# VH-VL binders against UPF0292 protein AF_0905, part 13

Target 1, 124 residues: UPF0292 protein AF_0905, of Archaeoglobus fulgidus (o29357)
Amino acid sequence: MEDYKPFFEAIDELKEKSENGWVVVVEGKKDVRSLRAIGVSGEIVVFTGYASTADTLKDRKVIILTDSDAKGMEIEKGLVEALKTYGKIPDVEIKRKIFSNVRKEISKVEEISAFYEKISGIEL
Below, E stands for the ipSAE of ESMFold2; O stands for the ipSAE of OpenDDE; V2 stands for 0.75 times the mean of E and O plus 0.25 times the DockQ between their complexes.

## First folded at step 5 (VH-VL)

Design s02 (framework fv_cosibelimab)
Fold by ESMFold2-Fast, scan of step 5:
Structure s02 (fold): chain C 124 residues (1-124), chain A 120 residues (1-120), chain B 112 residues (1-112)
Amino acid sequence: as target 1 above (124 residues)
Amino acid sequence: EVQLVQSGAEVKKPGSSVKVSCKASGGTFSDYAISWVRQAPGQGLEWMGRIIPIFGDANYAQKFQGRVTITADESTSTAYMELSSLRSEDTAVYYCARESYTRGYYFDYWGQGTLVTVSS
Amino acid sequence: NFMLTQPHSVSESPGKTVTISCTRSSGSIADNYVKWYQQRPGSAPTTVIYEDNQRPSGVPDRFSGSIDSSSNSASLTISGLKTEDEADYYCQSYDSSTYHWVFGGGTKLTVL
């Protein structure tokens, strides 16, 4: 039996921060749909480029939630650097917590909702 | 509107270095990565390396590591590729290409190419 | 770490359909997105397919991409073949283990 408690706790933290004004940055529209399906209710922004996204979010509290693959990590690193130019430090820990215990199963944000449904037994 | 313009053709001696420039216009230079790709006459595309201007660091194909240096100047929206210890096998057209993070992340715009000829 | 293998050349008559394969030597073809580039003589490449099966604006719908996990390959399919489709076609994917972009060897398409 795999212990999925850390995954569920990370999803709960994501939901709570999202409803309390944190903006979630994702790579694409499928990611938005996946997060909405599991109850992420706040603002979600699709990444459009490092400087342009950072400029849009310079006055906001930001959670970077890109895929755990190489492209997703690259986007995260570049956006962190861009946000630093505005004196902002985004949350990158929620992504680490979500994926750290499920790396064998999923690596993409768009996969979260189907995986959540599978392991929770709850229909989304 | 988006355009990548490369420096002109070069003829170099074996053992020398060449530095090719790629000036971006249109769009925000800091929003994307720039890759360098070469193509020897009659041959295929070969990836050399890339730079993300925000990082200031470049990533290189193993074959070129130690001979290639890729840099970027955000103030002039220009990327550079310098290849050292030139040999006749380095005769090729060198392309820069933009790696856009919008619309699925691919090489969405290419420079016109720079012919580098290595001969005595 | 891995190679992408394409046929050296393919040919077909105008109006017909042609398929160009791109086979990954190790790891799954589905592990990373596949892109396809078209290059005419004397010109820089242009993108015809990205994210396995998506078309950039301006690319006609007779160009399509697909993934076949059973053969560990991606395919570019061009229907309603026109003489202006004559070009070299290159597939590309990302090697996440080495952090390298990888190009296939290229396929020369002749329309005759």
Scores: ipSAE 0.085, ipTM 0.718, lowest interface PAE 5.3, mean pLDDT 88

Design s03 (framework fv_cosibelimab)
Fold by ESMFold2-Fast, scan of step 5:
Structure s03 (fold): chain C 124 residues (1-124), chain A 120 residues (1-120), chain B 112 residues (1-112)
Amino acid sequence: as target 1 above (124 residues)
Amino acid sequence: EVQLVQSGAEVKKPGSSVKVSCKASGGTFSDYAISWVRQAPGQGLEWMGRIIPIFGDANYAQKFQGRVTITADESTSTAYMELSSLRSEDTAVYYCARESYGRGYYFDYWGQGTLVTVSS
Amino acid sequence: NFMLTQPHSVSESPGKTVTISCTRSSGSIADNYVKWYQQRPGSAPTTVIYEDNQRPSGVPDRFSGSIDSSSNSASLTISGLKTEDEADYYCQSYDSSTYHWVFGGGTKLTVL
């Protein structure tokens, strides 16, 4: 039996911050659908490039939620660097908390909703 | 809309170096990664390396490590690939390609190619 | 480090369907998205498939992609073959362990 409490707590933190004005940045539309399915209600922005995305979000509180793979980490690092030019530090900790205890099961944001459904027993 | 325009063909002698340019137009240069790919006559596509201008660093395929240098100049929206210690086996068409943003990440735009001939 | 292996050549008649495979040597084919490029003689490559099975705007429905985890392979399928489809086709994936792009060896498609 796995302890999925950290995963659920991370999802709850994501939902709370999203509801309170934090913008969630994802890689694609499938990620948007996955997050909506689990109750992320606030603004979600699809990444369109480092400088372009950072310029759009320069006055916003930002959560970077890219995949937990090498390419997702490259996007995260580049966007962190771009936002730094505006004196902004995005939240990258929520992603770490979501994937750290479930990396053997999922690594993609688009997989979160199906996995959440599986381990919670609730149909989404 | 988006174009990658490469420098013209070159004929080089063995032991020399060549520096190929790739000028990007359309879009924000710093938003994309640029890869370099070569193709020897009658052979397949061979990835050489890439640069993400906003990171300011490049990474290279093992085969070319030590001979290739990829750089970018954001002020001119131009990427460069320099290959040193040229030998006849380096005769090839060299392509630059833009890596798309987003989940799929693929080479969405390619330069026209630059033929580099290495001969005595 | 992994390799992507394609057949050297395939041949088929106009109007028929052809399938080109791309097999990953280690790790799962599903670990990273697969892309397919078409290169006609004298031209730079162009993308026909990305994200395993998506088509860029302008690429006809005749082109489709698929993944088969049991054979550890990706496939490009071209139906209703036309003479203009004669080209070299390359699969590509990203090696997340080395931060390297990997190309398959290429497949020459001849339309007789």
Scores: ipSAE 0.096, ipTM 0.739, lowest interface PAE 4.6, mean pLDDT 89

Design s04 (framework fv_cosibelimab; at its last look DockQ between E and O 0.72; V2 from the best seeds 0.00; counts 0 for: pae E 5.2 > 2)
Fold by OpenDDE, look of step 6:
Structure s04 (fold): chain C 124 residues (1-124), chain A 120 residues (1-120), chain B 112 residues (1-112)
Amino acid sequence: as target 1 above (124 residues)
Amino acid sequence: EVQLVQSGAEVKKPGSSVKVSCKASGGTFSDYAISWVRQAPGQGLEWMGRIIPIFGDANYAQKFQGRVTITADESTSTAYMELSSLRSEDTAVYYCARESYSRDYYFDYWGQGTLVTVSS
Amino acid sequence: NFMLTQPHSVSESPGKTVTISCTRSSGSIADNYVKWYQQRPGSAPTTVIYEDNQRPSGVPDRFSGSIDSSSNSASLTISGLKTEDEADYYCQSYDSSTYHWVFGGGTKLTVL
């Protein structure tokens, strides 16, 4: 359980920011379900394109939580660039913290809820 | 409706360069990546490279590294593919394709193709 | 990196079912979603399957996709074969290790 402490702390930070008005950007609907299952309660936006998503969030505090794989990194990078056009700097660190110590076990945001349940022993 | 309209056919000499354009309409250009794919006569599809317009930088297939340049102009919603040091084996139909996004990417819209003929 | 291998050609009579395989040479076929494209003569390719087994709007349900991890392959299945299905079919996947799109060699489907 100690080895997963950073994971749980990152999840707690995600929940806290979400409750305080930060918008979480994810790749798909399964990601939304996963995050809701673990208690993320704020606004979650599904990526629909670099420019369109950035335009939607240009006046918001943004957390980018894409998958920890090549595609997820690409989407993250592109969305960061798009948001820069509005002078917006999103939070990309929560993602790093979430996956930093669980890389060998999960890489997708949609896997977070099942993983959380597995390691915590709490049924979601 | 989304459309990708490519520039017209080209006839080139060996050693020269060709630049093909792909203009997008009916959608948000900066929402998607654009890939270039070619097809030699009677052959299969070959991926050349892609660009995400907002990145500015493209990635290329290893085979074409140093010889192909892919660019994009967001102001005109146009992507470009330039291939240099042309040789006869570069004779092919060149396609641009938009990479759509769901849980993954796929090429949902294609240009009509541009025939590039390389001959002495 | 990896390659995708397809049979060069397949043929079948109208009304029958045909399957086109796409085998990945290395890595797992499940690591990235597989796409299938149809190309009729003189035309650009069109998507018939994405995300292994999803059909775009307008693609009939006669078209289906599947993955077989044991053989490290994907399959395109066309049931109730029609003459209009005669075309070249290409599988496609993304190589995340090299950041390359990879096409199969293509399969010519002839409707007898």
Scores: ipSAE 0.427, ipTM 0.829, lowest interface PAE 1.1, mean pLDDT 94
Fold by ESMFold2-Fast, scan of step 5:
Structure s04 (fold): chain C 124 residues (1-124), chain A 120 residues (1-120), chain B 112 residues (1-112)
Amino acid sequence: as target 1 above (124 residues)
Amino acid sequence: EVQLVQSGAEVKKPGSSVKVSCKASGGTFSDYAISWVRQAPGQGLEWMGRIIPIFGDANYAQKFQGRVTITADESTSTAYMELSSLRSEDTAVYYCARESYSRDYYFDYWGQGTLVTVSS
Amino acid sequence: NFMLTQPHSVSESPGKTVTISCTRSSGSIADNYVKWYQQRPGSAPTTVIYEDNQRPSGVPDRFSGSIDSSSNSASLTISGLKTEDEADYYCQSYDSSTYHWVFGGGTKLTVL
């Protein structure tokens, strides 16, 4: 039997922080749709460039939630560096917690909602 | 307006190195990645590598690893591509291209190209 | 990494429609977005399609892009062909695991 408790706990942490003022940064609109479907209710921003995105978020608490593939990790690294110029440290741990527990099943943020529906038995 | 302006044509001898520049204007240099692409006479486009100026590391095509170095200077909004150990088959037009983001990266502006001729 | 294969050349008469294919050798064509570039003789390439089927500002709606998962290919379609459409056309995608860009070999379009 697979234990998906860590995955659900990571999703719950994401939802709680999002509801409490953290801004979630994603790569695209399909990612926004996926996160809304599982109950992420707070502000979600689509990445548009390293310096411009960081400037928009310089006064905010930020969760970076890009895909776990090479491109997604590159965007994460660049955005972390851009935010450092403002003295800000974003949360990158939630992403690690989400994907590290489901490595063989999904690697893209847009896949989270369908996977969540599949393993929870709840229709979204 | 957005413009990428490259350095002028060069004639080089086999075994030497060439360094081509690409100066960006009209946009925020630190928002974009810059790719380098070459095209031998009568041949297709060949990707060489890219750099994201804001964090400084470059990513290279496997064929060029060990011979190509891509760098960027944010203060002058200029990217560079240096190719070493030149051979006659390196004769080509070298292009820089800006990678913009809209759900995914794509090349939205290209430099005019720099002809590098390698001959003895 | 994978390869993208295009026909070497295509030709068609003015006013007609032409389609240029771009076939991926391994993995799904739908795994990564496809871009198309136009290169006229003596000029740098310009983008005509990005994100599989989107057009940049200034590109006429005669240009369209599509994906066919059954043949593992992308297509660029140009309707109402004009002489000025004569150019080489290149498809492009990336390997998301390594983030390496891959170009197709290019297709020479002749309008006669």
Scores: ipSAE 0.303, ipTM 0.759, lowest interface PAE 3.4, mean pLDDT 89
Fold by ESMFold2, look of step 6:
Structure s04 (fold): chain C 124 residues (1-124), chain A 120 residues (1-120), chain B 112 residues (1-112)
Amino acid sequence: as target 1 above (124 residues)
Amino acid sequence: EVQLVQSGAEVKKPGSSVKVSCKASGGTFSDYAISWVRQAPGQGLEWMGRIIPIFGDANYAQKFQGRVTITADESTSTAYMELSSLRSEDTAVYYCARESYSRDYYFDYWGQGTLVTVSS
Amino acid sequence: NFMLTQPHSVSESPGKTVTISCTRSSGSIADNYVKWYQQRPGSAPTTVIYEDNQRPSGVPDRFSGSIDSSSNSASLTISGLKTEDEADYYCQSYDSSTYHWVFGGGTKLTVL
């Protein structure tokens, strides 16, 4: 069962939006390194707290890419609520597309680059 | 300097309730989750539950489900833990702790503790 | 849904090395990061290890953490023991199935 096309399409969408000024929010520095390795070239911000992160991003287009686990979903939900106070609706769908097809394999953003290399055969 | 300052010691009767406060200073209160942890005399640490203040809702350890209420007041930067139907075994020091997100998810700041004594 | 089991007490002489274990009852110890807290008598706990093996700023490098998947356990190792290391030590991990933090039972370290 090798239907990884949705995963690659989500990664391509992530990279394209990043190139077009969307800021990606992640949980930690290892996530930044993973995303850089697969070619995410735009601004990546590490979560520093709900209100503080939302204030930093209030004038930006935002993709929330926290881990696909209980803690990551709590961070996502809270950051969505914090950004709503500035009239911003962040993209949370790219994360769902990335992980929904591979959740038995990976759940953390820091794992994306190694997994991408594994299933694509592309040296990163 | 980040500090968590808790309310003072309390003596309670069985069947009553207690509400412990935890006032945060030196940081942005709405940035972090606050957990509550207790420690009975001579015993270990026991996680009770947590709240993310910007949500206003909380989750609780199964043992305390139905007896504990954790709330937050952003206007005063204060979290609260209320434990009802007190019993002698609820005698403990109650701590609040902040969950760090900047390096890892661990408790980076702790309150000084609040002794609650339940005696008849 | 899981428990973390620690020895009740350990002891060792100043200058020596001690290891405190933390065994997970179900699921893999590697599923979630392990943290270690030190608690001196009458004081609130402080963090000595996070992310399995990382030290917060100000924690001496003689404190180290490790994971052993074979025994499904984490370990806190303290080398060059000092009298001020006498304290209770707790491991902690996250239970992602319930969104709960789980503490180990605690280990009293005595520096003879």
Scores: ipSAE 0.076, ipTM 0.683, lowest interface PAE 5.2, mean pLDDT 88
ESMFold2 (binder alone), look of step 6: mean pLDDT 90; pTM 0.909

Design s05 (framework fv_cosibelimab)
Fold by ESMFold2-Fast, scan of step 5:
Structure s05 (fold): chain C 124 residues (1-124), chain A 120 residues (1-120), chain B 112 residues (1-112)
Amino acid sequence: as target 1 above (124 residues)
Amino acid sequence: EVQLVQSGAEVKKPGSSVKVSCKASGGTFSDYAISWVRQAPGQGLEWMGRIIPIFGDANYAQKFQGRVTITADESTSTAYMELSSLRSEDTAVYYCAREGYYRGYYFDYWGQGTLVTVSS
Amino acid sequence: NFMLTQPHSVSESPGKTVTISCTRSSGSIADNYVKWYQQRPGSAPTTVIYEDNQRPSGVPDRFSGSIDSSSNSASLTISGLKTEDEADYYCQSYDSSTYHWVFGGGTKLTVL
């Protein structure tokens, strides 16, 4: 029996923070489309490199939402370190909450919208 | 314009070491990983290792572990590859390449190459 | 670790289509993106395909990439062959478990 309540609660937290001025950082354009499809309405920035992304976001509240694969974790760690030079601590917990109980089904941000549609019964 | 400029050709004796530099210009050095790839005459591309300057961490292909050291100096936007205990089979063109992070993670810019000749 | 296997050489006439395969020895070819590089004699490699099937700006649309899960392979297809396409072609993928880049052995394309 699968309990998807934590996944939906994490998505709701993401939407709420995004609407209230948090900037979501993703790896690519497919990730942007996936998040828009499920109702993430605020600013989304595509990662362009550690220092350049951190400099753009140094005065912002940031959610890092990269894939839960090795490359996504590498990008997350590097961006956390770069933002630390500005005294900023980004939110990395939302990503953990999204993927922690569904890691056997999805690992990529671009997969979130199709998975959300599948388990919610809503047509996106 | 992004450009990777490598140091000049070297001739080395067996058992010595060589240190090749790769200076990046245009763009932010700390935004990218730098990989080192070699190519022996008439042979294929062989990945040696990479460094992510913002981490300060490098990792190496198993074949070169213990002989190769990759470092970076963010203040000069320069990456280095040092290969020790040189053998004749280390004769190759050595390339640095920038690892772009656009989901493809492909090598978007390459240095011109540095020929290292190992002969007695 | 996995290996990427390419044919040593392929040959075709100008104007024809050629396909170069890149087969992954273990794990799924779809587990990581595949890139293709072109290397002309005396030059550093340049990227012709990234993210399995995307082209960098300036690469003509006669270059295309694809993935075939049935054969566990990626393919580079070049249509309308021109003499300037004569080069060595290398596939590349990332091993997420070891953080290593893996290159195929390379394929020499001769256009005659």
Scores: ipSAE 0.059, ipTM 0.709, lowest interface PAE 5.0, mean pLDDT 88

Design s06 (framework fv_cosibelimab)
Fold by ESMFold2-Fast, scan of step 5:
Structure s06 (fold): chain C 124 residues (1-124), chain A 120 residues (1-120), chain B 112 residues (1-112)
Amino acid sequence: as target 1 above (124 residues)
Amino acid sequence: EVQLVQSGAEVKKPGSSVKVSCKASGGTFSDYAISWVRQAPGQGLEWMGRIIPIFGDANYAQKFQGRVTITADESTSTAYMELSSLRSEDTAVYYCAREPYYRGYYFDYWGQGTLVTVSS
Amino acid sequence: NFMLTQPHSVSESPGKTVTISCTRSSGSIADNYVKWYQQRPGSAPTTVIYEDNQRPSGVPDRFSGSIDSSSNSASLTISGLKTEDEADYYCQSYDSSTYHWVFGGGTKLTVL
């Protein structure tokens, strides 16, 4: 049967880091709502461009949480490069862990809350 | 061009609640967060909490948790701060301030302030 | 959490330079951006410095900001002092551990 333990563990890691000052970068406001629904409580920033986002976050610990598709990977790689100019290395592993064994079910951050509700049986 | 216009002064009794409004004009309500800051007579600035109107997200300073509620109505471009269980030490000027959540996180425009007096 | 400590008051003559400090009690001052606000009597505050050392449009270049990691402090420097600079000045930074804005206690600048 399907084992969603790694997915839940990745979500818990995201919540923990978010609560402890890491800023989560997402592509849009639907992503923010999805993360809030599952209990991500810390600062979330919507991507507005490589240079502007990196400049805003150059003093911060950053988690990049874009979609697990070609466009989301392009944004991730560009933002990683922009943050490197400030000597900063963002966390991209949480995204990999979240999507690694649920790629057959979801690929977008905005889908996380509905999927979480479905597999946990908890109403959000 | 951009202005934050707050509601008028209030005189309240201890134990009551007050709700102050902050109406944004001249800019888009969706491009920023709104913070609430108070200043007691002769004292410094004290941050109370903020809301990002487009997301409905609000967070509060721990001192005010349970007593303060910050809300926003995008259709009227108005943010609100409600403070309950008022005490004499809540007498202060209350300011709303705009912050672009994506740029340096500073307060680029301030409301004119609302004096709330809590007495007898 | 942390506190930002400023001197209660500073005084200087017109034309001179004054520096106001803002010291962070725990964690590095460089961990988060520092902003400076000016508040004249009867008025709402206005921003004079953001992102440690940047000036908003309309703020004269007599105002400058800096960070000193060795003293764990930020400074606001005002050169060529004018009587209209007389005001209260507040520093501000963000506390990532609590998701709160933190203000310094404020400094009253008197220009005599």
Scores: ipSAE 0.006, ipTM 0.515, lowest interface PAE 14.8, mean pLDDT 84

